# Designs tried in a protein design chat: VHH binders against Mechanosensory abnormality protein 6 (mec-6). Part 27

Target 1, 343 residues: Mechanosensory abnormality protein 6 (mec-6), of Caenorhabditis elegans (o01811)
Amino acid sequence: DLNKRVYNHTPGPCRVLTDNYKGTAGMTYVESQKRVYITLGYGRAHDLKTKTGIAFYKTNRTDGRSQQEMYDLIEMTINWNGYEYKKEFIPTGIDSYSSSNGRVLLYVINAHPNHQCIHFFQIVESSKLNHRKAICDPSFSSLQDIAVVGPDRLFVTNMAAFGRGWAQILEFSLQTGQGAVYYYDGSKLSTAASSLIAPTGIGYDAKRRILYVGSMIRESIFAYKVAKDTTLELLYEMMLLTSPIGVFVESKTGDIWIAAHPVIHESAWHYTHPENQNIHSPSQILRIRIQEEGNSWVTTEPYANDGATISASSSVVFTDEQMLIGSSFGRLLHCDLTHSYIT
Below, E stands for the ipSAE of ESMFold2; O stands for the ipSAE of ESMFold2 at other seeds; V2 stands for 0.75 times the mean of E and O plus 0.25 times the DockQ between their complexes.

## First folded at step 12 (VHH; framework vhh_7nfr_2)

Design J_50T (from H_6T with S50T; at its last look DockQ between E and O 0.67; V2 from the best seeds 0.00; counts 0 for: pae E 12.7 > 2)
Fold by ESMFold2 at other seeds, look of step 14:
Structure J_50T (fold): chain B 343 residues (1-343), chain A 121 residues (1-121)
Amino acid sequence: as target 1 above (343 residues)
Amino acid sequence: QVQLQESGGGLVQPGGSLRLSCAASGFTFSSYWMSWVRQAPGEGREWVSTITQSGDEKYYADSVKGRFTIARDNVKNTLYLLMDSLKSDDTAVYYCARDRWTEGYEEFDYWGQGTQVTVSS
């Protein structure tokens, strides 16, 4: 109903990994390294004072680190290689591609309101990135998230025609369908899907070649078949009745994890007043297991919070019995999954 | 001129150990990822192991993980491969290679002449 109530619960013990940044908005898991990379400082895109950057969390709990070190974040140093606009970098959506011989590429959305771009990085040491290039297109007005389907081959979501402010709010209220999914094939950018209503999180199941795209306003996940020529065919819509913001697909199982905002008006208020510590948006994490594509799936809710512990959850990663939750303007949360919460 | 020279190959029985070295000259060794790549008779080249420029990360092919250890000495400009628990399948010419990853390319641009490793009994 209109008075949605959030009942707090966790999949096991939880803790704050960091509260030092205004935003821990995006995350990607790199299995070959056993690392979760986290983008930091999204709040700067909404005029909050915060440092920006990229850090990682090491998921291997048996690598000989002490209990005190087990939850450390390690900040990345970026070699910008002469890139002129490095000071306009506000990282948010992120994904990775593991190539041969330990080489890993990171692809990061710059959410700077005046410099919406896709940045291409190489991981060159444990805590060092080399910047390769940026792609900045006039159509990029509200880039949200990125899903990698191959080396330098990726889909990105652009949520709205207007990048921010009251014009964007009116656009969402009218549900005009001005969002898009763009595809970059390694040399050229094209439109893969158009006339979408507030596309947000995006995730790719490589084994089944299915791209999942969240729609914040429709409160749904759309599933697309990715053809060999990379065209998208809409397969079905999963109605969630909650606003999906981040999408994570487990590589082994194909399970879909969703960071969602269950109370849309509180989320809207939080995004328009991110500096006000008295304004919360509840945080919700869903896990969806597809049983029959298009016809049946099982949804569970490993995490829910009324906003007191973590507000406006925007990303999720699950690996090695661990769940990380990122937020648009706030803290990064880590939870252990106990036996009773594992499917 | 960039030069890579492997040494330390030889004949060894299954289960034995061997240590390969690669002397590097003509470039700033500490600025590059370095790799070992092997080629069995009649086969293509197979990546074995890679080490980052400082040595703070090491990567291995699944076929050698747990048995081989890559190392580097940036003072001596030398790359090493410590091979334990050798199997007949490890018989190959082993090359050290300079990786262009830190220059933005997914390729090896310089190779040594190789050193033969033969595992037989």
Scores: ipSAE 0.598, ipTM 0.854, lowest interface PAE 1.6, mean pLDDT 88
Fold by ESMFold2, fold request of step 15:
Structure J_50T (fold): chain B 343 residues (1-343), chain A 121 residues (1-121)
Amino acid sequence: as target 1 above (343 residues)
Amino acid sequence: QVQLQESGGGLVQPGGSLRLSCAASGFTFSSYWMSWVRQAPGEGREWVSTITQSGDEKYYADSVKGRFTIARDNVKNTLYLLMDSLKSDDTAVYYCARDRWTEGYEEFDYWGQGTQVTVSS
């Protein structure tokens, strides 16, 4: 993709919320709290020195905070309840479930190369999480992202059979289809889809019961119908011509937001040399509005950057005319959307 | 041993205000989420409001949002519900309940006996 060029643009004014961590990889919006939760420190999975953790951004603009405080991140304190492997926690993919009466569950993928797990948290105070359990299965080799469909019921993407190294590069080059989507039903893990080519971002439209799964190598999004027994039926594939990494589905409209890498070889170079500030991967955000399932949709591009401002965009959240963009090894951006023609 | 005792109910005119209290004993009050739940005549129980263990977050049902305020005093082991702009629809028995969320369960395990609130012209 040596001839592919990225032309920078924004949907409105943008600012850096943080660049204090090597990675702001995953995000989830909790509407009941008006908060975006962000995972911090993904770079440690690629041997960068960084702290890891979870923080949130408050989306409410009318809560009396000063203009400076409006863009603060608040870091969460985790009560691990005696969990032995807390020092191996490298959070990345994240999703949530708002149960009842203010109760919110938070589900986080641990991307530690040797300790791939799904961690289950309860939000118990404004900035405090209680850890309930972790699920660590031998099949978890390269967990990427998570989509929750109910309390303790979730899908996760596992990108490849090999977790890193030349074997994974060969796997992608041959498009051998060794990725999978796993389903956890609250007690048992099962395979929901197999033989997938580099599945990455995953998002769920609860109203339509449609699960969207990105394929990094195919540069597309698969749409699956989620049956009552939670089996997946492939409905169609949307070609993007860019590598999807993160997927966010708006609950009201069903619009699909994609964090994508438009130049895959530059992404590969960035991931192999994340410490090098001169090696960037362009960052792109797409918004897809489905007009007729499987037949017609409208795609817009609210954000694009050649990598200088934000490299390797990995997640996106849109709410209240605000867009947040996370990245694999760097900054977290916030933008106000002021260009109505983009929507 | 765990005991929750509500007080402060009564008869009030529409548009009036009332403060409910719930005295807690027999447990570490500051370690639990606490809730108010009400039951109108001939109806099931309706969740009203919940407050976190330190009081740093408060949640309300849509039917009372903006009119009711939940609060707690962890020194006095007391939960409060401050009700303003009362309507006839608010007539119910109001129960104080202990939430097991900090223990990992989505349930109320102890309830008070309730206090009657009646809003009538």
Scores: ipSAE 0.604, ipTM 0.857, lowest interface PAE 1.7, mean pLDDT 89
ESMFold2, look of step 12: ipSAE 0.485; ipTM 0.805
ESMFold2 (binder alone), look of step 12: mean pLDDT 85; pTM 0.854
ESMFold2 at other seeds, look of step 12: ipSAE 0.570; ipTM 0.842
ESMFold2, look of step 13: ipSAE 0.565; ipTM 0.838
ESMFold2 (binder alone), look of step 13: mean pLDDT 85; pTM 0.854
ESMFold2 at other seeds, look of step 13: ipSAE 0.538; ipTM 0.827
ESMFold2, look of step 14: ipSAE 0.595; ipTM 0.851
ESMFold2 (binder alone), look of step 14: mean pLDDT 85; pTM 0.852
ESMFold2, fold request of step 15: ipSAE 0.545, 0.426; ipTM 0.833, 0.776
ESMFold2 (binder alone), fold request of step 15: mean pLDDT 85, 85, 85; pTM 0.854, 0.857, 0.854
ESMFold2 at other seeds, fold request of step 15: ipSAE 0.470, 0.541, 0.589; ipTM 0.802, 0.828, 0.853
ESMFold2, look of step 15: ipSAE 0.541; ipTM 0.833
ESMFold2 (binder alone), look of step 15: mean pLDDT 85; pTM 0.852
ESMFold2 at other seeds, look of step 15: ipSAE 0.543; ipTM 0.835
ESMFold2, look of step 16: ipSAE 0.000; ipTM 0.210
ESMFold2 (binder alone), look of step 16: mean pLDDT 85; pTM 0.850
ESMFold2 at other seeds, look of step 16: ipSAE 0.522; ipTM 0.818

Design J_53Y (from H_6T with Q53Y; at its last look DockQ between E and O 0.13; V2 from the best seeds 0.00; counts 0 for: pae E 11.0 > 2, placed apart)
Fold by ESMFold2, look of step 12:
Structure J_53Y (fold): chain B 343 residues (1-343), chain A 121 residues (1-121)
Amino acid sequence: as target 1 above (343 residues)
Amino acid sequence: QVQLQESGGGLVQPGGSLRLSCAASGFTFSSYWMSWVRQAPGEGREWVSSITYSGDEKYYADSVKGRFTIARDNVKNTLYLLMDSLKSDDTAVYYCARDRWTEGYEEFDYWGQGTQVTVSS
């Protein structure tokens, strides 16, 4: 586990959608639009020179675009509506809500080390975002990911008391419970779960009302039942023996996709030295199918790479027989799924 | 105290036009998205249209798209609904509501008293 070997494989043909940014850390799928939204430039939170922003990938392969254009990203224009701190925006964790009124809302974590906030947007005019509001709280020290459970109702993970550097590494080595899941109910923020060890990715199964929270250091996914009053009840822990960073839940099947780091000490060095291109970590994507809640599940591994093609995978989306993989400091990959063991 | 007061309803023949107004007071009007919602006799409430706080984006239910226009005047604190090509199915009480970006109108926290629109031959 400490020196796990990674054997490269893919679920089908893969290609790089972009490597023009230092980080493609977060993604969300909006089914009503057939788009995957991607956050760009997470590396700026770690002092890398990069442009930041939000873009989308169109998943519809039959919309009349050329083969070359099918893999284009379209960058969003943000109308900040006078928001004062727009220059401090480093987007990372992202999720969406599609309302019955035809409105599509986008919720984005700002990972700026000195201005951690959750930003609320509406998607408008195909490629424009209108900023609605931001919530910032003194407890936000290392926001990682966000899961939307209703309009303006969301859970967010805060990974550690220390936001980066050697202090954070020491905190993780001691396995102290300084992480939390916070809940925003549309007007006020509260603590939904506390004393967590390095919570990272978070995903919500709306049909089953189950919230999945990754723990990077415990190498596990924790499953919580989300009560009608939105309180959390811990159901069980799925030990993965790999560090989950991103979590994506298929809305129709409830299958859980995980972007993971199989060699945690290489991941730790990569986050400490993101500027060094010779320091990288393997990337792994898991798919978990629950057979019996709490008792059994089947895990497959659609993708693994030793870090040469993509390092430090941080997010995954699966839709329309396509898989996208985002990374904390690097490339965005797209793969077509052709292997039957995954379907 | 938040107050919303609709006006401009009335009896109109099919194909006619009406302009509804909603005067807002007791809150910072320009800080909120605003919506129109209607309720036909014996029916539930139906969302009609929404507008951003600056007015630069406008949203419509499919049943009224191309016929209705929402607008706002942040100087006069007034919301408008211009209704063209009216049909008998548009007969309803029309409400002005303060919109809080939720699914449907369940997060509308303040409502007007409504104005009756009747479309009959």
Scores: ipSAE 0.005, ipTM 0.312, lowest interface PAE 11.0, mean pLDDT 83
Fold by ESMFold2 at other seeds, look of step 12:
Structure J_53Y (fold): chain B 343 residues (1-343), chain A 121 residues (1-121)
Amino acid sequence: as target 1 above (343 residues)
Amino acid sequence: QVQLQESGGGLVQPGGSLRLSCAASGFTFSSYWMSWVRQAPGEGREWVSSITYSGDEKYYADSVKGRFTIARDNVKNTLYLLMDSLKSDDTAVYYCARDRWTEGYEEFDYWGQGTQVTVSS
């Protein structure tokens, strides 16, 4: 649709956490630390001048920080342990695993067009990461997002067979179904689902063992049951009528938060011309509450913007009555939720 | 030769306090995370607490959170566990362990001899 309209609204007061990076594409919440980790600098994958890195936001409002410090991001220092291609690191999709003793592993997608990899990190100090390894595979052409199901056990989405150019555009136009979900079991990579149409965001509900996978072109979320042997069984499809890009699942409630692009052709223009400050893509955040598994759910829209405040929303985290919204090429937003109730 | 020597255990009443110490030698103490692990009679070892090599982050099992404080002195090469509000369930042998997290592993490679903590009326 060429004439969709977006009506701006917020769930409460919002502010910009950072505007210093071209892209705040991925986020993960680590409850044991009360931190949201954010990947920075996705725009470099599209030749924008920007720093790349990983930072975190502290969600605890009662930890004694001043009002000045309460919204600060803290940048992580990475010990690469001699990894050769550290300058080619463009972090995007991110997820974490917390061990029973509260220690945290981070898993990060490198979105560099020529170095598509999954990077494995461990936190060794408050703001320091040790690089453990990288998994790079020739099949990685358009990695988008990652969902962790155990220590070093994870699913990743690969959106298309072609990573760029006219071939990828043709692939989407024809809906050839060349996307996949890959599974890494701690030693070997395998295909968990194939012939998918533009899979993007991915999120895991550990209590219910359900994996949610967004399809940008189908404008839907697919729910898969994750079997004990980690095979995927399609359960149902939730039609959104908007293009899902990021998926976040609340661990306590199972509520599903989605960062979406409601006007896909404006998103296509934005991704084609990310340097043009006059080209925006609307940003939308949806919240889905399952009322009867597989049969009924309630969808609300806590946030929408025509692109002026935040363009091309790519990730969302909700915790402690706070919502963070990341974007592919732009700023990171934080909102306090005063309209958070769903009936 | 890596050596870890615990001390400071003893008999204490419920609600009481103890301070455990672990003297470390034979390695660069400030380069390692350190942990406390305990073992009650007839049970397996239970992780209690861990501390980063600089001491800027501290981790606790849920069973001791809010009551125990881990600390380290990298000048004296000593690890501490400050135990408050002790319960009978805290009765165990407490071990100081060198943590391999900074080397990319999730295990402990060296252990002390242990110090007995007994909480009873």
Scores: ipSAE 0.121, ipTM 0.615, lowest interface PAE 5.3, mean pLDDT 86
ESMFold2 (binder alone), look of step 12: mean pLDDT 84; pTM 0.846

Design J_6V (from H_6T with T102V; at its last look DockQ between E and O 0.20; V2 from the best seeds 0.00; counts 0 for: pae O 15.7 > 2, placed apart)
Fold by ESMFold2 at other seeds, look of step 12:
Structure J_6V (fold): chain B 343 residues (1-343), chain A 121 residues (1-121)
Amino acid sequence: as target 1 above (343 residues)
Amino acid sequence: QVQLQESGGGLVQPGGSLRLSCAASGFTFSSYWMSWVRQAPGEGREWVSSITQSGDEKYYADSVKGRFTIARDNVKNTLYLLMDSLKSDDTAVYYCARDRWVEGYEEFDYWGQGTQVTVSS
């Protein structure tokens, strides 16, 4: 609808975890560590002055920390091991793999306009990342998000042929379908899906072998079956009537959480003027519970805001009755949930 | 036939020291990262330390940093773990593992039989 209205509500008490960075764009939950990892500083890809990095939030509420410490973020130190382009690092999309031997790997999208890459890290020591390698490809023009399906096996979304500017705006207006999902098999990169219209968030349900891919312009989530040879078969489209940006899939239930922009023209204005604090974009979080794959599901809205508290929500994680909301250029929000808001 | 054989475990007092060894055979030892992993009673396996093919880089879990030292001898095909200032929560079975990380795999594909380390008064 042309005159959409956003009615503010929360699933419970909320608080700001940080607003010290211009962007808290991506998040992943590592259950073995009870940590949410957050990428920081996406605004630098849009010429905002900000520090970039990766931090984590500890989800365990009974680990003996004080109430003052419960909401701390802990910043990671990156050991780049001599990587030549470490200064051109703007982390955004992130996902993880936990091996049976206890090792935890992080896979991070570098959204730097001149160095679009996928970076491979191992978590070492409590607060240190050890850089393993990067893959960079000329086709990477607008990498958005990443979903891990196995050790060093992953899908990434590339939103558009043009990385930013008026050419990208024209591309979206014409709906030329220049976006893609790429697959990395551990050695070679290939195209898993092509001719997509502004693919954004991506999430994988390992139990059902379903990959969910958001389309910002189509205002939809596409569900793909992931075959054993990792080819993608389109199953269905869930029309949301809101622009999905981030996708999180609960590993136990298969429920799908969406960080969305309900008013896309306000989102576009916000992205073109990210430094202007008077230009807001509403933030919305949806939860989709699949009842019958492809045929029936229930959608609820745990969070909505007109942009005053948090603008342009870009990522969401739900765990341990806690919800975290990241944003493209702004603060990181934490909310406690009651069942009545998400049932 | 790949074989990894740990030795050097035993009983020690808190604050004591042990040296673990892992003899490797049946593969080109110097071509692989090597790791130590431990498993305490009733718990899952915990990564302890890793070392690169040449030994140029060494990595440690926070729980052991500053107390344990990993090393390798590519002439003798032997991996070591030097354990100082041992604590009761270091009690575990310690495994030597071949790490396939350099080949684009992240898994440990061969494990030793393990050696018991017990720290008690």
Scores: ipSAE 0.000, ipTM 0.210, lowest interface PAE 15.7, mean pLDDT 85
Fold by ESMFold2, look of step 12:
Structure J_6V (fold): chain B 343 residues (1-343), chain A 121 residues (1-121)
Amino acid sequence: as target 1 above (343 residues)
Amino acid sequence: QVQLQESGGGLVQPGGSLRLSCAASGFTFSSYWMSWVRQAPGEGREWVSSITQSGDEKYYADSVKGRFTIARDNVKNTLYLLMDSLKSDDTAVYYCARDRWVEGYEEFDYWGQGTQVTVSS
């Protein structure tokens, strides 16, 4: 609907963690470290002048830090280990794996329009990343998001057959189903699901072995069972009536958090004019509690904004009664959850 | 030639404490993650704890969290494991292990000889 209105509300007090980057598009929570890692600078993929990088936010509020330090972002230093194309790195989709030997691995999508790749990092020395390798396959035309199911084993969404331009616009308008989910098994890439309509955010519930994949154009979330051989079996579709962009799954509860664009034409306008500070796309965060798998779920809306405070929400993390919201071209938001009737 | 030598094991009553040490030589100790791994009689090896190169981050198996503390001294090239509130389930040979870069899979390329820890009434 061209006239959809967004009614602003928050789950509690909110604040801006950073405005210093044109985009805070992706986030992942690492429970063993009590850190949220954030990818910075997605706007560079849309020709905005911005720094790119990766930072983290410390979620532990009782670790002895002062009020002055409580909301700091700490930027990571990347050791590229001789990787030749480091200047083409525009990080966006991100996920992590905590190994039994104590290593924390980060997997990051490079959203550079002419250098679509998956980058493999190890976190070292608190605030350093060691680059391990990159995978750059010809089928990667519009990589969106990543879900990790084991060490170097991951699913990625590729939204469209055409990476940009009129062909991609026509593809979406006709809903031709040219998107895919790819699976990397640690050595080889394969197609896990094909003929998908604009797949976007992806999240994995390890306890239930369920992969959730958003469809921007269908305005829904698809739930897949991940078999032991890692093949995907479609279980059901959850209609959202809003365009999902980011998906976060709580490890303890299995609750699903969605960063969504409720007014798709305003989102499209914002993406074509990201430099214009007067052009906004509404931001919406949904929380889905599964009551009976496949049969019933409860949806709440912890956050909604008409775009004035945060535009084009693209990622969400919830932990320790805190919610972080990332955006495609703008600021990073942090909220405390104190309004229980909307969460 | 890489060498790892554990010490500090012994017999202790439940609730007691021990401090294990691992002296490292033959490599640049500060360039590697280090880990403690244990093996109980008749069982496979079980990861216990890991520590980053600088020692600024420490990781523990759920079975030992809150009771064991890993530490390293990069000047003395020594890895430590302080074990408190010991239980009979902690009885095992404890190994010091050097970790490697692998494609997302854990690999310990050098192991010490092990030191026996026995917790018995």
Scores: ipSAE 0.000, ipTM 0.195, lowest interface PAE 14.5, mean pLDDT 84
ESMFold2 (binder alone), look of step 12: mean pLDDT 85; pTM 0.857

